VHH binders against E3 ubiquitin-protein ligase MYLIP-A (mylipa). Designs and how they scored, part 6

Target 1, 279 residues: E3 ubiquitin-protein ligase MYLIP-A (mylipa), of Danio rerio (Zebrafish) (Brachydanio rerio) (q6tem9r1to279)
Amino acid sequence: MLCHVTRPDAVVMEIEVDAKANGEDCLNKVCRKLGIIEVDYFGLQFSGSKGENLWLNLRNRISQQMDNLTPCRLRLRVKFFVEPHLILQEQTRHLFFMHVKEDLHRGHLRMCSEQAQELSALLAQAEFGDYNQNTAKYWYTELCGSEPNQTTINSIIAKHKALEGLSQASVEYQALQLVSSLEHYGVEWHWARDAEAQRLAIGVGPEGIAICRDDFSLVNRISYPIIQIATQSGKSVYLTVTKESSDSVVLLFKLISNRAASGLYRAITETHAFYRCDT

## First folded at step 20 (VHH)

Design j7 (from z7 with D52T Y103T K108T)
Fold by ESMFold2, last read:
Structure j7 (fold): chain B 279 residues (1-279), chain A 123 residues (1-123)
Amino acid sequence: as target 1 above (279 residues)
Amino acid sequence: EVKLVESGGGLVQPGGSLRLSCAASGFTFSDNTMSWYRQTPGKQRDLVADITSEGSTKYADSVKGRFTISRDNTKNTVYLQMNSLKPEDTAVYYCTTDYRTYTFDEGTETEYWGQGTQVTVSS
């Protein structure tokens, strides 16, 4: 069976696997071709029939999970983000950077003007190299939502000039260090509705869950230590959360499909399990 | 408490029929997929049939045309009609569901299975 695996940098790989291969067989082949030993950070995503963005279950046969197998279309993505200093391989950092860059472009990470200026310079150095007035292009508006004034533009140019001579790998690492300090670094977003059918963005991250409105404004933040139980039933995910007084509250998230609900459930449980090993 | 209770197993001659039932409680039955698995000694459990909340069915190749899975959402019960039974169908048959829970304190997921019902095909 032929899989077209799209990397975070948009490069497409052709991967052949046995017709009865499970998800990890394909992921291992992708990582071997890329020289990546740190496979545990990564997963493979595909699109569901209702537009869902789903993780391939690595323990199950690919053929039993996919709607289309000719070819099987997958995306290599970082599944579990860690602090940049914990990443051992330069190629792993590059893929983290490309994934983060896509998230920044879509506006899922918030930052202040000062951080946006610094990151704009780092991104420009990574993409174009040393400052050149004819080629420099900056992402400032995408990073903070405001058009830059001339003072801000001049500040970005000064920061870019200060990066002269730094390699792509060096500035990608610095960019990851900056982004790792941002709220929502390593957060996976899921669309859901609450019990009143109000649309929510649910962010699953290393330390817990962010409940946001559809404009990504924060409504509530729930850390893993106060969560007792996660349950998937049909299209619903439930979280049983402990209050300080030992009372419990059950939060309901309704998703567009059983697979979407399984996706949120597994995002929560697998992220918790992964980062539990950091302690 | 999630509870799955199988019934309807027994001894039957080759070519005979049995109907298995699995009564479910403790979760919203109509929202979830229900499945039958079987296990022979020394082997892992194998899927026999499943039925989704929408009524779509799937069967193992070895039982297609002979077994029929169905559900009654008013009784919270899934059925397996087994016709043209063969000695190789001899196994313990288990009922299960796709309903899942995860406890954060222990970091463990719970799968829900019935106790099993023995089907023996012998003359």
Scores: ipSAE 0.655, ipTM 0.813, lowest interface PAE 0.6, mean pLDDT 89
Fold by ESMFold2, fold request of step 21:
Structure j7 (fold): chain B 279 residues (1-279), chain A 123 residues (1-123)
Amino acid sequence: as target 1 above (279 residues)
Amino acid sequence: EVKLVESGGGLVQPGGSLRLSCAASGFTFSDNTMSWYRQTPGKQRDLVADITSEGSTKYADSVKGRFTISRDNTKNTVYLQMNSLKPEDTAVYYCTTDYRTYTFDEGTETEYWGQGTQVTVSS
């Protein structure tokens, strides 16, 4: 069986696995070709028939999870984010950086103007190297949501010049350190609807889940210690949580398909399990 | 609380038929996929058939054309009609569902399975 695995930097890898291979067989081959020994942070994603973004279950056969196997189209992504200083290999940090860069582009990570200026310079140094007037292309609006004035642009340029001589790997590490301090670092987003059919963005992260409106404004934040039970039933995910009054309440999330509901359920339970033991 | 109870297993000659039933309670049966698996000694449980809440079915290649899965949402029961039985169909047959729970205090997931019913095909 031929798999086309797209890396976070958009490079496509061709990976041959046995017809009866499990997801982990493919992931292990991808990581071996990349020289990555820190396999546990990564997973493989694919698209469902309703446009779902789904994680390949590593313990199950690939052929039983995917609708199309000729070729099997997968994306290598970071599944579990950790603080950058815990990452041992430069290649692993590079893949974290590329994944984070896509999250920044999509607006999933926002920061204040000062952080945006600093990160903008780091991104430019990583992509273009030392400051050059002809390469002065900076991300800023994507990072903080407002257009830069000339004073802001000049500040970014000054910060970029101060990075002269730093290697791509060094600057990517500094960028990861900055991004790791952001509220939504390591958060995986899922679309759902509440009991009144209102659209929600559900963020699953290292410390718990964020329930947001479709504009990402926060409705509720639930840490893992207050969650008693997660349940998947059909297209629905339920969370039984303890309120401040010690009463319990059941939250309902309805998703577009059983596979999407399974995806949210597994994101919550596997993230909790990972950080309970590996943080 | 969640309860799955299989019945209908037994001894049958090659070429014979059996109908398995699985009565379910403790969860919303009509919202969930129901499945039959089978297991021979020393091997993992293998999927035999699935039926989704919408009625879509899936079968293992080894049973296609011989087995039919169906459900009755008013009785919270899933069935497996097994025709043209072969000695290779001898196994313990288990009912299961895609309904599942994770308990945060324990850090464990519960999958729900029936106790199993023995099907033996021999002359």
Scores: ipSAE 0.676, ipTM 0.829, lowest interface PAE 0.6, mean pLDDT 90
Fold by OpenDDE, fold request of step 21:
Structure j7 (fold): chain B 279 residues (1-279), chain A 123 residues (1-123)
Amino acid sequence: as target 1 above (279 residues)
Amino acid sequence: EVKLVESGGGLVQPGGSLRLSCAASGFTFSDNTMSWYRQTPGKQRDLVADITSEGSTKYADSVKGRFTISRDNTKNTVYLQMNSLKPEDTAVYYCTTDYRTYTFDEGTETEYWGQGTQVTVSS
């Protein structure tokens, strides 16, 4: 079976796997091809029938999880984000960086003007190399949502010039350092509705769960230590959470599909499991 | 308490038919996807068929056209009609659901499975 695995930079890899291969088999082959030893940080995603981004269960057969296998289309993504200094391999960091760029593009990471200026310069150095007035392009507006004035532009240029001679790997590392300090770094977002049918963005990250409105304004933040139980039931995910009063409350999230619900459930539980071992 | 109880297994000749039943309790049956798996000793448990709450069905390639999964929400029961049985269909068949719980303190997931029912296809 031939799998088309798309990297975060949109490069497509052809991976041949056994018809009965599980997700792990494919991921291992992908990582091997990329020279990545730190496989645990990564996963494979595919699209559900309703447009869901779903993680492949690595323990299960690929053929049993996907509706369409001709071709088998998967996406290599970082599943568990960690601090850049914990990443051992340059190849791994590069994948992290590529994924982060996608997150930045999607507006999942917010930052102030100063951070945006710095990151703009870093991204430019990474993509274009040393400053050139004819080729330099900056992501400032996309990063902070504001158009830069001339002063800001000059500042970005100055910052970019200051990065002269730095390698791609070096600036990617610096970029990751900056991004890792931002709110919602490493957070995976899921769309859901609450009990009142209000649309919510549910962020699952290393520190816990963020419940946001559809504009990503924070409604509630739930740390893992106060979560008692996660339950999936059909299209619904329930979180039993300890309140300050020592009583428990059950939060309900309704997803677009059973698969989406499973996705959120698994995101929560696997993330917890992953970071629990590291703490 | 979540409980799944399979029945309907047995010995049948090649080409024969069996109908498995799984009675479910302890969760909102109508909201959940129900699944049949089968396992032979020493081998991995394999998905046989799924049926969603909306009635959408999926089958393993090896059983397509021969097996039919269905559900009766009024009885909280999922069925597996197995026709044209083959010796390679011999296995313990298990019923399961996408109802799952994870306890954070223990870091433990609980999946719910029936006890299984033996299906033997032999001449």
Scores: ipSAE 0.888, ipTM 0.946, lowest interface PAE 0.3, mean pLDDT 94
Fold by ESMFold2, last read:
Structure j7 (fold): chain B 279 residues (1-279), chain A 123 residues (1-123)
Amino acid sequence: as target 1 above (279 residues)
Amino acid sequence: EVKLVESGGGLVQPGGSLRLSCAASGFTFSDNTMSWYRQTPGKQRDLVADITSEGSTKYADSVKGRFTISRDNTKNTVYLQMNSLKPEDTAVYYCTTDYRTYTFDEGTETEYWGQGTQVTVSS
C-alpha cells in the first residue's frame, strides 16, 4: 500500500509498504529515508472519522487501524520530547523545532514577555535570516498573549540584529533550549470531558498530567509518582491517584470515541514508560 | 478481578456448527469491544471477529458469511456462531476485550484473555 507521510516541516513523503505491514514498518522506512537514527522519539499520526488526532499503533497492522488506505495518510510527529542537548542529529532537532513551532502557533506554549521577545527574534532569524532584509514578521502575541508596544518591538529588533550571522540550525537549537524550559514543553493535548460533562484539555507530558480548562488555563497538575493505575474502559479513561491523606481518588475523562480514549490512555502510559527508562 | 471464560468448543465434522460463548466479569462489559481470536500451534493469534459496544462488527475474510459474532449485555456474554465449519477452522479460540489497565509502580499493562476453548473440525 502507498502511504503519504507529512513531516512536521510540511514536506510530504511517499512510502510504500506491504499490505500487511505494521506501523513500525512504515516508521522505520520514513526514518531511514531521512537518515534518522533516533527513531524512538517519533511516531505516526492519522485522523479518525470523528476528527480525532490518533497515534498509529506501531505493533499493529496499518490496515486494521485506518479508515482510508487509498492512500494511507499519515503525519510524522515527535511523540517523546527530550532536552535538546540529548538530541544527537541536526535533522532530529529540526523536526523537534518544527513540531514546537506548531505548538507555539496554537497557543499551547506560553511564556513571559522577556522570553517572548527573545524567542521572537530567534524565530525571525530562523525564517528570514539576518535583520538587514527588513521584511521580518515577528511572533509575539502568539507567545505571550499581549500586543507589543513600541518599546517591545524595538527590543525584538535589537535582539534580532544581535543574531546576525547565526545559521538556521544554530538559532533553531537556541529556540529549542528556550522552549524546553517552559512548563508545557513536550506536552500532548487531548480533549475530554469530566464527570459533569465540562470540557477539559488534558496535557500529557514528561513529568505528568496537566488538567486545564478549554482555554488551557491550569486547573491542577498530577505528577506520575502519585498515579497508581490508568484504566481504559470504552470511551472513558480513569486515573487512580493518591491524595494527601494517602487515600485514593479516581478521576474520570470521557472522550468522543473509543479510539480517542485509547489515544489518551496510550499517551499517558507510553509517555510514563518512555521517561522512566530514558530520562 | 477481570475474568473471561470461553465455552462451547469441541469436535465436529466438516460442514457442522458450533456456538462459542465467553462470559465476562470484573469490568463494564457493555462499554467495551469484545473479540474472538484463534490460534493454531506455532502460529500467532489471529483476529476472527470483533463487536463494539455499539454493536458494529468486523470479521476476518476467511470467516465472513460463515461466522456471526453477537453479544448479550444483560448476561455479559459474547458469542461466536460458527457455521459451515472447515478443517482450516481447527484452532484454540480465545476471547478478549479492549478493556485494559496499567500500573505505574511496575510500568506494566495488563491485557485480558480467556484460557481458550478447542475447536476441532475433523473427518
Scores: ipSAE 0.663, ipTM 0.827, lowest interface PAE 0.6, mean pLDDT 89

Design j8 (from z7 with Y103T K108R)
Fold by OpenDDE, last read:
Parts: sequence; structure tokens; C-alpha cells
Structure j8 (fold): chain B 279 residues (1-279), chain A 123 residues (1-123)
Amino acid sequence: as target 1 above (279 residues)
Amino acid sequence: EVKLVESGGGLVQPGGSLRLSCAASGFTFSDNTMSWYRQTPGKQRDLVADIDSEGSTKYADSVKGRFTISRDNTKNTVYLQMNSLKPEDTAVYYCTTDYRTYTFDEGRETEYWGQGTQVTVSS
């Protein structure tokens, strides 16, 4: 069967796999085509019937996981974000950068003005090359949520000029270094409701789980060491967490579908497993 | 303790019928998707049928029109009615659920499966 795999930069790859192929087979082909050896950082996503972003189980057949196979539409994504210095291949870093760029555009990463200025310059150098007053565009407002004044603009330009001659790979690396220091780097977000039916954004990342309101204000942060058990039951995910009193509490997250619940559950457990053993 | 117990397997002639049952306990049955898988020796376990908490069903192409999955929440039981059985349907049939647990200390996931029931279709 033919799979259409979309990269973070919106390029679509056609990947032919066996009708009985599992997710890993497809991912391996994708990575081979891209010259990526570090396959473990990546995964494939597809859209559920309710609009869920779901990760393929790489161990299972693709045909058994997707409702629509004609065409089979998948998305290549970074599944496990790591520090840039741990990434060995330029190709891998580039994919990380592309994914991060999408996250930035979606407003998932927040930063201060100074960071926004620096990142604006880096992004401009990466996209447009050396400074040119006629072509340079800066993403400052989108990064920090404020409109730049003339002083800020001048600062960004100065920073951009300072990057003259640097390769795309070099500035992407610097951008990743900056972004990797930000809160919520590598965090995957899931929408859920709590026991009181309040909407929550659940962030799963290398440091643990962030529980936020729908406006992404932090309600609670749960580190992996204090989580005892994760449970999926239908559309619900339960976390049994150790309290300071040594007692335990159960947190309930209700998701839109069983598949979404599975997604959150797997995100939590696979992330924990990955960073526990592989980093 | 979560427990799944399959029953109803056996030997049947081609064209015959069997009804498998899976009795579940230890979790909220009505909230969970129940699934039937089958496996032959040396091969991977394949999904046969799936029924979610809302009663929506999915079938493998090879069994569509012949097999029917159903559930009785009052009995915590999922069924697989198998009609027009073929020799290629011969396998061990397993019941499973989307109820699962992960223990962080051990880094261990527990999925729950029945012991399986043998279905043999032969003349």
C-alpha cells in the first residue's frame, strides 16, 4: 500500500509498504529515505475520526490502526525530544528544527523578549540567509506576544547581522539550543477533562506531566518519580500519584475517545520509558 | 484482579458455527473496548473484531459478514458469533480489552488477555 507521509515542513513523501506492514516498517523506510539513522526519536501520526492526533503503534500493522487507508496519510514527527547536543546527525537536527518551528507558530513555546529577539534573528538567518533589508522578516510578536518597538527591531537586525555567513545547519542548531531551554520543550499536549468536566491541557514531556487549564495556565506539575501507576480504562486515563503525606491520590482525565485515551496513556508511558532508559 | 476467561471454542465442520464468550472481571467493563484476536502457531496475533463502549464494531476484512461481535454489559461478557466458518479460521482465539496499567517503578506495562480458546475448522 501507498502511504503519504507529510514532513514537518509540509513536504509529502510517498512510501510504499506491504499491506501487512507495521508502523516500524514505514518509519524505517521514511528515515532511510531521509538518511536518518537515529530512528528512535521519531514516530508517525495520523488523524482519528474525531480529529485526534494519534501516534501509530510501531509494533502493530498500519492497516489495523487506521480507518482510512486510501490514501494512507501519516505525519512524520519527533516523538522524543532530546537536547540538541545529543543529536548526532544534521538531518535529525533539521527535522527537530522543523517540528519546533511548527510548535513556535502554534504558540506552544513561550519566551521572554530577549529570547524572542535572538530567536527571531536565528529564524530569519535560517530562512532568508544573511541580512537583507528587503527580504528579512522577523517572527518576534508571535514568539513573545508583544509588538516590537523600533529599538527592538534594531536589536533584532543587529543580531541578524551578527549571524552573517553562518550556515542554515549552524543557526538551526543554535535555535534548537535556545528553544531547548524553554519551558515545555518537548512537551506533547493532549486535551482532556477532569472529574468535574473542566477542560484541561495535559502536557507530556521529558520532565513529567503538566496539567494546565484551557488557557495553558498551570494547575499542577507531576514529575515521573511520584507517579505510581498509569491506567487506561476506556476514554479515561488515571494517574496514581504519591502525595507528600505518603498517601496516594488518583487523577482522572477524560478524553474524547478511547483512542485519544490510549494516546495519552501511551504518551505518558512511552515517554517515561524512553527517558528512563535511553537518555 | 483483572481476569478474562474465554469459552465456546471447539471442533466444527466447514460452514458450521461457533459462539465464543469472554467473561471479564476486575475492571469497569462497560467503559472499555473489547476485542477478539486470533493466532495460529508461528504467526502473529491478528485482530478479528472490536466493539467499543458505545457499541460500535469493527471487523477484519476476512471475517466481515460472517462474524458478529456483541457485548452484554450486565454480564460483563463479550461474544463472538462465528458463522460460515472456514478452515482458515482455525486458530486460538483470545479476548482482550483496552484496560491497561503501567507501573512506573518497574517500568512495566500490563495488558490483559484471556487464556485463549481453540477453534478448529476441519472436515
Scores: ipSAE 0.888, ipTM 0.945, lowest interface PAE 0.3, mean pLDDT 94
Fold by ESMFold2, fold request of step 21:
Formats: sequence, C-alpha cells, structure tokens
Structure j8 (fold): chain B 279 residues (1-279), chain A 123 residues (1-123)
Amino acid sequence: as target 1 above (279 residues)
Amino acid sequence: EVKLVESGGGLVQPGGSLRLSCAASGFTFSDNTMSWYRQTPGKQRDLVADIDSEGSTKYADSVKGRFTISRDNTKNTVYLQMNSLKPEDTAVYYCTTDYRTYTFDEGRETEYWGQGTQVTVSS
C-alpha cells in the first residue's frame, strides 16, 4: 500500500509498504529515508472519523487501524520528548523544533513576556536569518497571549540583532532549550469529561498527568509513582491513584469515542514505560 | 477476574454453518467492543469481526456477507454466525475485548482473550 506521510515541516513523503505491514514498518522506512537513527522518539498519527487525532499503533497492522487506505494518510510527529542536549542528530533536533513550533502556533505552550521576547527573536533568526527591517516578522501574541507594544517590539528587535551570524541550527537549539524549560514541554493534550460531564483537558507528560479545566487552568497534578492502575473500558479511562493515607481513589475520564479513550490510555501507559527506562 | 469463554466450534463440511458464542464476565460488557479473531498455526491472529457498544459492526473483507457478529448485553455474550464456510476459514477462533489494564509498578499491560475454539472446514 502507499502511505502519504506529512512531516512536521509540511513536506509530504510517499512511502510504500506491504499490504500486511505493521505501523513500525512504515515508521522505520520514513526514518531511514530521513537518515534518522533516533527512531524511538517518533510516531505516526492519523485522523479518526470523528476528528480524533490518533497515534498509529506500531505493533499492529496499518490496515486494521485506519478507515481509509487509499490513500493512507499519516503524520510524522515527535511522540516522546527529551531534553534537547540528549538529541544526537541535527535532523532529529530540527524535527523536534518544527513540532514545538506547531505547538507554539496553536497556543499549547505559553510563557511570560520576557521569555516570549527571547523566543520571538530566536524564531525570527531561524526563519529569516539576521535582522532585516524589511523581512523580519515576529511571533509574540502566539507565545504569551498579549499584543506587543512598541517598547516590546523594540526589545525583540534588539535581541534579534544580538543573534547576528548565528546559524539556523544554532538558534533552533537555543529555542528548544528555552521551550524545554516550560511547564508543558512534551505534554500531549486530550479532551475528556469527568463523572459530572465537566469538560477537562488532560495533559500527559514525562512526569505524570495534568488535569485541567477547558481553559487549561490546573485542577490537579498526578505523578506516575502514585498511580497504581490505568484501565480502559469502552469510552472511559480510569486511574486508580494512591491517596496520602495509602487508600486509593478512582478517577474517571470519559472520551468521545473508544479510539479516543484508547488514545489517552496509550499515551499514559506508553509515556510511563518510555521514561521509566531513563533511570 | 475477567473471563472470556468461547464455544460452538467443530468440524463442518464446506458450505456449512456454525455459530460461535463467547460468554464474558468481570468487566462491564455493554460498554466495551467485543471482537472475534482467528489464527492458523504459525501466523498472527487476524481480525474477523468487531461489534462496538452501540452495535456498529466491522468485518474483514474475507468474511463479509458470510459472517454476522451480534451481541446480547443481557447475557453478556457475543456471537459469530458463520455461513457458507470455506476450508480457508479453518482456524482457532478467539474472543477478545477492548477492555485493558496496566499496572504501573510492573509496567505491564493485560490483554484479555478467551482460550479459543477450533473451527475445521473439511470435506
């Protein structure tokens, strides 16, 4: 079968795989074509019929997971984020940067004004090179949620000028270092509802789970060490969590579909498993 | 304790029919997708049919029009009606569910499968 794999930089790759291929077979071919040996950080996503954003299960046949195979449309994305200094290849680092840039554009990563000014300059250097009054365009509102005044714009320009001569790779690395310090770096978001049907945003990250309201205000943080069991049952995900008193409580999350519930369940269990080996 | 028990397999002539049953317990049957898979020796298990909690069904192309999956939520049982059987349908048929558990201290996921029921189609 033919797969159309869209990279984080929007470039589309055509990848041929056997009709009975597992997701891993396709991911390996994508990474091989890109010269990436750090395959374990990446996965392939597709869209479900109800608009779900789903990870392709790498151990299962592609044909058994997707609604449409002509064409088989996939997106290459970073699945497991690590600190930038742990990334060995420049191409891997570039794909991390492009994924993070998409998260910033969508408002998933927010920062204070000072960090936004610094990152704005780094992004401009990465995209346009050295400061030029006619070409420079700055991301700022996307980063901190506020419109910049002239003083802020002048500060960003000064920071951009200070980056003169730095390569795209160098400033992408600095941008990743800055973004990696943010609270939600590497967090994957899932929409759910609690037992009272209140809408929640569930953030799955390297250290645990953030439970937020639909405006992303934090309700609770649950680290992996206090979670005993994760259960998927239909459209629901349950977490059995240890209370301070050694008793347990069960948290319920209801999702829009069985696939969405499987997605949250897999995000939690696979993220836990991945970072467990980083001891 | 989650249990899935298949029954109804056997030996049948080509063109014949069988009805498989899978009795489920230990989880909320009505909330979960139930599935039939089949396996021939030396091969991976292949999906035959799914039925979700809303009654929506999905079939492998090789069985469409010949097999029908159904469920009875009052008996916690899923069925596979197998008509116009072919020698290629010979396999062990397994019942499974999308119900899953993962223990964090062991880092271990549990999948729930029945023990299987043999279907043999031979003249």
Scores: ipSAE 0.675, ipTM 0.822, lowest interface PAE 0.5, mean pLDDT 90
Fold by ESMFold2, last read:
Structure j8 (fold): chain B 279 residues (1-279), chain A 123 residues (1-123)
Amino acid sequence: as target 1 above (279 residues)
Amino acid sequence: EVKLVESGGGLVQPGGSLRLSCAASGFTFSDNTMSWYRQTPGKQRDLVADIDSEGSTKYADSVKGRFTISRDNTKNTVYLQMNSLKPEDTAVYYCTTDYRTYTFDEGRETEYWGQGTQVTVSS
């Protein structure tokens, strides 16, 4: 079967796998072609029939998970984010950088004006090289939500000039170091509803789960050590958590489909399992 | 305790029929997808059929038109009606569900499968 695998930098790879191939067969071929040995950070995503953004289960057959196989359309994405200094290969860091760049574009990672000025210069150096008034464009509103005034623009230009001579790889690493300090670095978001049908945004990250309202205001933050059990049942995910009184409570999250519920369940359990092995 | 119990397997001649049953308990059966898989020696388990909570079904190409999956939510039971059986249908048939649990202190996930029932089509 032919898979079209889109990289985080939008480059499309054509990968041929056996008709009975598991997801990991395709991922391994993708990583092999890219020279990536750090396969464990990555996964493959596809779109569900309701527009869901779903992780391909690597242990299961691709043909049993996808709605359309002619061609099988997949996206290579970072699944597990780690501190940049733990990444061994530059190619791996580049893919992390490109993934993060999309998150920044979508407004998922926010920062203060000072950090936005620093990152704006790094992004410009990575894309355009040394400062050139005729080619440089700067991200800023995407990073902090405010329009830049001329003083801010001049500050960004000064910072860009200070990066003169630095390679794309060097400034991508510096950008990742900066972004890794941000609150939502490595957080995966899922829409759900509680038992009272209130819409929730559930953020799954390296240290735990953020439960937010639909405006992303925080309702509760649950660290993995207080979670006893995660359960997927149909369109629902349940978390059995330890209360302050040492009693247990069960939290319910209802999702729009079985696939969406599986997605949240897998995000929680696989993130916990990944970082548990790290610690 | 989640429990899946298959029955109805056996020896049958080519062209014959069998009906497999899987009785389920320990979870909300009506909310969950139920599936049949089959396994021949030395091979991975292959999906045969799915039925979701709304009654929507999916079949492997090799059994489409010959096998029918159905469910009875009042008996918490999923069925596989197998008609026009062929020697290539010989396998152990397993019942499973999309119901899953993960214990955080052990880092252990539990998948729930029945014990399997042997279907042999001999001629």
Scores: ipSAE 0.666, ipTM 0.817, lowest interface PAE 0.5, mean pLDDT 90
Fold by ESMFold2, fold request of step 21:
Order: C-alpha cells, then sequence, then structure tokens
Structure j8 (fold): chain B 279 residues (1-279), chain A 123 residues (1-123)
C-alpha cells in the first residue's frame, strides 16, 4: 500500500507499507526516513468525508480507518508539544516550528503587540534572511489581530536588522521559545456544539481544556484534575467534572460525526495520559 | 456496567450458514456503532462488519455478498448472518462498540469487547 505523507513544510513523502500495516508502522517509516528518533511527539492525520481533521490510530490497521487508500493520504503533524529546550534534534525542532507557523497563520495563537513585533522579525529572518528593504514582508496582523502603524513597522525593521547573520535554525529556536510561553501553545482545536447548539472551539492542551467561542475567545477553562470521567457515545463527548461545591456536573459536546467525537475524546484522553508522566 | 455477549458460533461444513448474535447492555445501544471482528491464531483482529446508529453498514471485501450485519434496537442486539461459509472464515468472532470511557484518576480507558464465539468451517 502507497501512502502520500505531507510534512508540515508541504513536502510530500511516498511511503510503502504492508497492506495490513498499523498506523505505527507508517509513522515509524516516516520518522526513520527523516532521521527523527523522537517519534513520540508525532502522529499522522487524515481528512474525514465531512471535512474532519482526524488522527490515525497508531494501533489499528490503516486500511480500516480511511475512506480512500489509492493513495492513502496522510499528514505528519506534532501531536504532543513540549518545551523547546527538551527537544533533542534540530530536525524535530524544525517540524515543531513549521507546525507552529501554521497555527499562527490560522489565528490559533495570539499575542500582545510587543511579542508580535519580536516574532514578526524572527519569522522574517527565518524566511528571507537578513533585512532587505526590497523583500521584507512581515506577519503582524496574523499574530495580534491589529494592523501595524508606522511606528510598529519601524520597530519590526529594527528588530529584524538586529538578527543579522543568525541562522535559520537559530531564529526558529528563538521563535519556538517565544511561542512556547504563549497561552494555548500545544493546544489542539476541535469544533463542537454545546447543549444549546452554539458553536464552540474546544482546545485540548497540556494543562486542560479551553472552551471558546468560534472567534477563540475564552468561555471556560477546565483543568485535568477536576475531570473525573470522559465518555464517548456516538457523536457526543461527555465530561464529568467536579464543581467548587464538590458536586459533579456533566458537560456535553456534540460533534459533526462519530469520528469527530472519537477524535475529541482521544485528544483529551491521550493528552492527559502523555503529560501525566511529565509532572 | 457495559456487557457484550456473543452467541451462535459452531462447526459448519463449507457452504453452510450461521447466525451470530451479540446482546448489549449498560450503554445507549441505539446511539452507537456496533462491529464484528474476527481473529485467527497468531494474527490480530480484523474488521468483518460495522453497523452505525443510522443503520449504515460497512463490510470487509472478503465477506461482501456473503455476510449481512443487522441490528434490533428494541432488543439491544446486533446480528451477523454468515452464508456461503468458507474454510478461511474459520476464526473467533468478537462483538465490540465505539462506546468508550476513560477514568482520569487511574488514567485508564475501557474498550468493550465480548468474550468471542468460535466459528469453524471444516472441509
Amino acid sequence: as target 1 above (279 residues)
Amino acid sequence: EVKLVESGGGLVQPGGSLRLSCAASGFTFSDNTMSWYRQTPGKQRDLVADIDSEGSTKYADSVKGRFTISRDNTKNTVYLQMNSLKPEDTAVYYCTTDYRTYTFDEGRETEYWGQGTQVTVSS
């Protein structure tokens, strides 16, 4: 069976696996070809028939999870984020950076103007190299939601000039260090609806779950210690949480499909399991 | 307490038929996908058939046209009608569901599987 695996930098890899291969078999081959020994941070995603963004279950057969196998189309993505200084390999850090860059573009990670100015310069150095007035282009609105004025643009240019001579790897690391300090670093987003059918963005991260509106404004935050049970039933995910009064409350999230519900359920449970050992 | 109980396995000659049943309890049966898997010695479990909450079915290529999955939501039971049985259909058949629970204190997920029922097609 031929798999087309798209890297976060859009490069497509062709991976041959046994017709009865598990997801893990494919992921290991991808990481081996990339020289990545830190396999545990990564997973493979595919698209569901209703536009769902789904993680391939590594313990199950690929052929039993996907609607189309000719070719089997997968995306290599970071599944579990850690602090950048814990990453051993430069290639691993590069893939983290490319994943984060995509999250920034989609508006999932926002920051204040001062951080946006610093990151804007780092991104420009990584993409274009040293400052050149003829080629300089800066991400800013994507980072903080506001249009830059001339003072802000001049500040970004000054910061970019200060990065002269720094390598792509060096500025990618600095960018990751900055982004790792942000709220929602390492957060995986899922679309759902609440019991009143209002659209929510559910963020699953290292410390818990963020419940946001569709513009990503925070409605509620639930840390893992207050969650007792997660249940998947059909298209629904239920969380039993402890209130301040020690009573239990059940939260309902309804998703577009059974596979989407499974995706949210597994994001919550697997993220909890992964970071449980780190603390 | 979630419980899945398979029945209906046995010894059959090639070309024969069997009907497997799986009685379910402890969850909202009608909301969930029910599945049959089979396993031969030394190999991992393979999907045979799925039926979702809306009655939509999927089959492994090796059983299409010979096996039929169905469900009765009033009896909380899923069935697998197996016709034109072949020796390669010999396996332990397991019932399962997409219903899942995870307990945070212990960090443990529960998958729900039946005990399995043996189907032997001898030639």
Scores: ipSAE 0.628, ipTM 0.790, lowest interface PAE 0.5, mean pLDDT 90

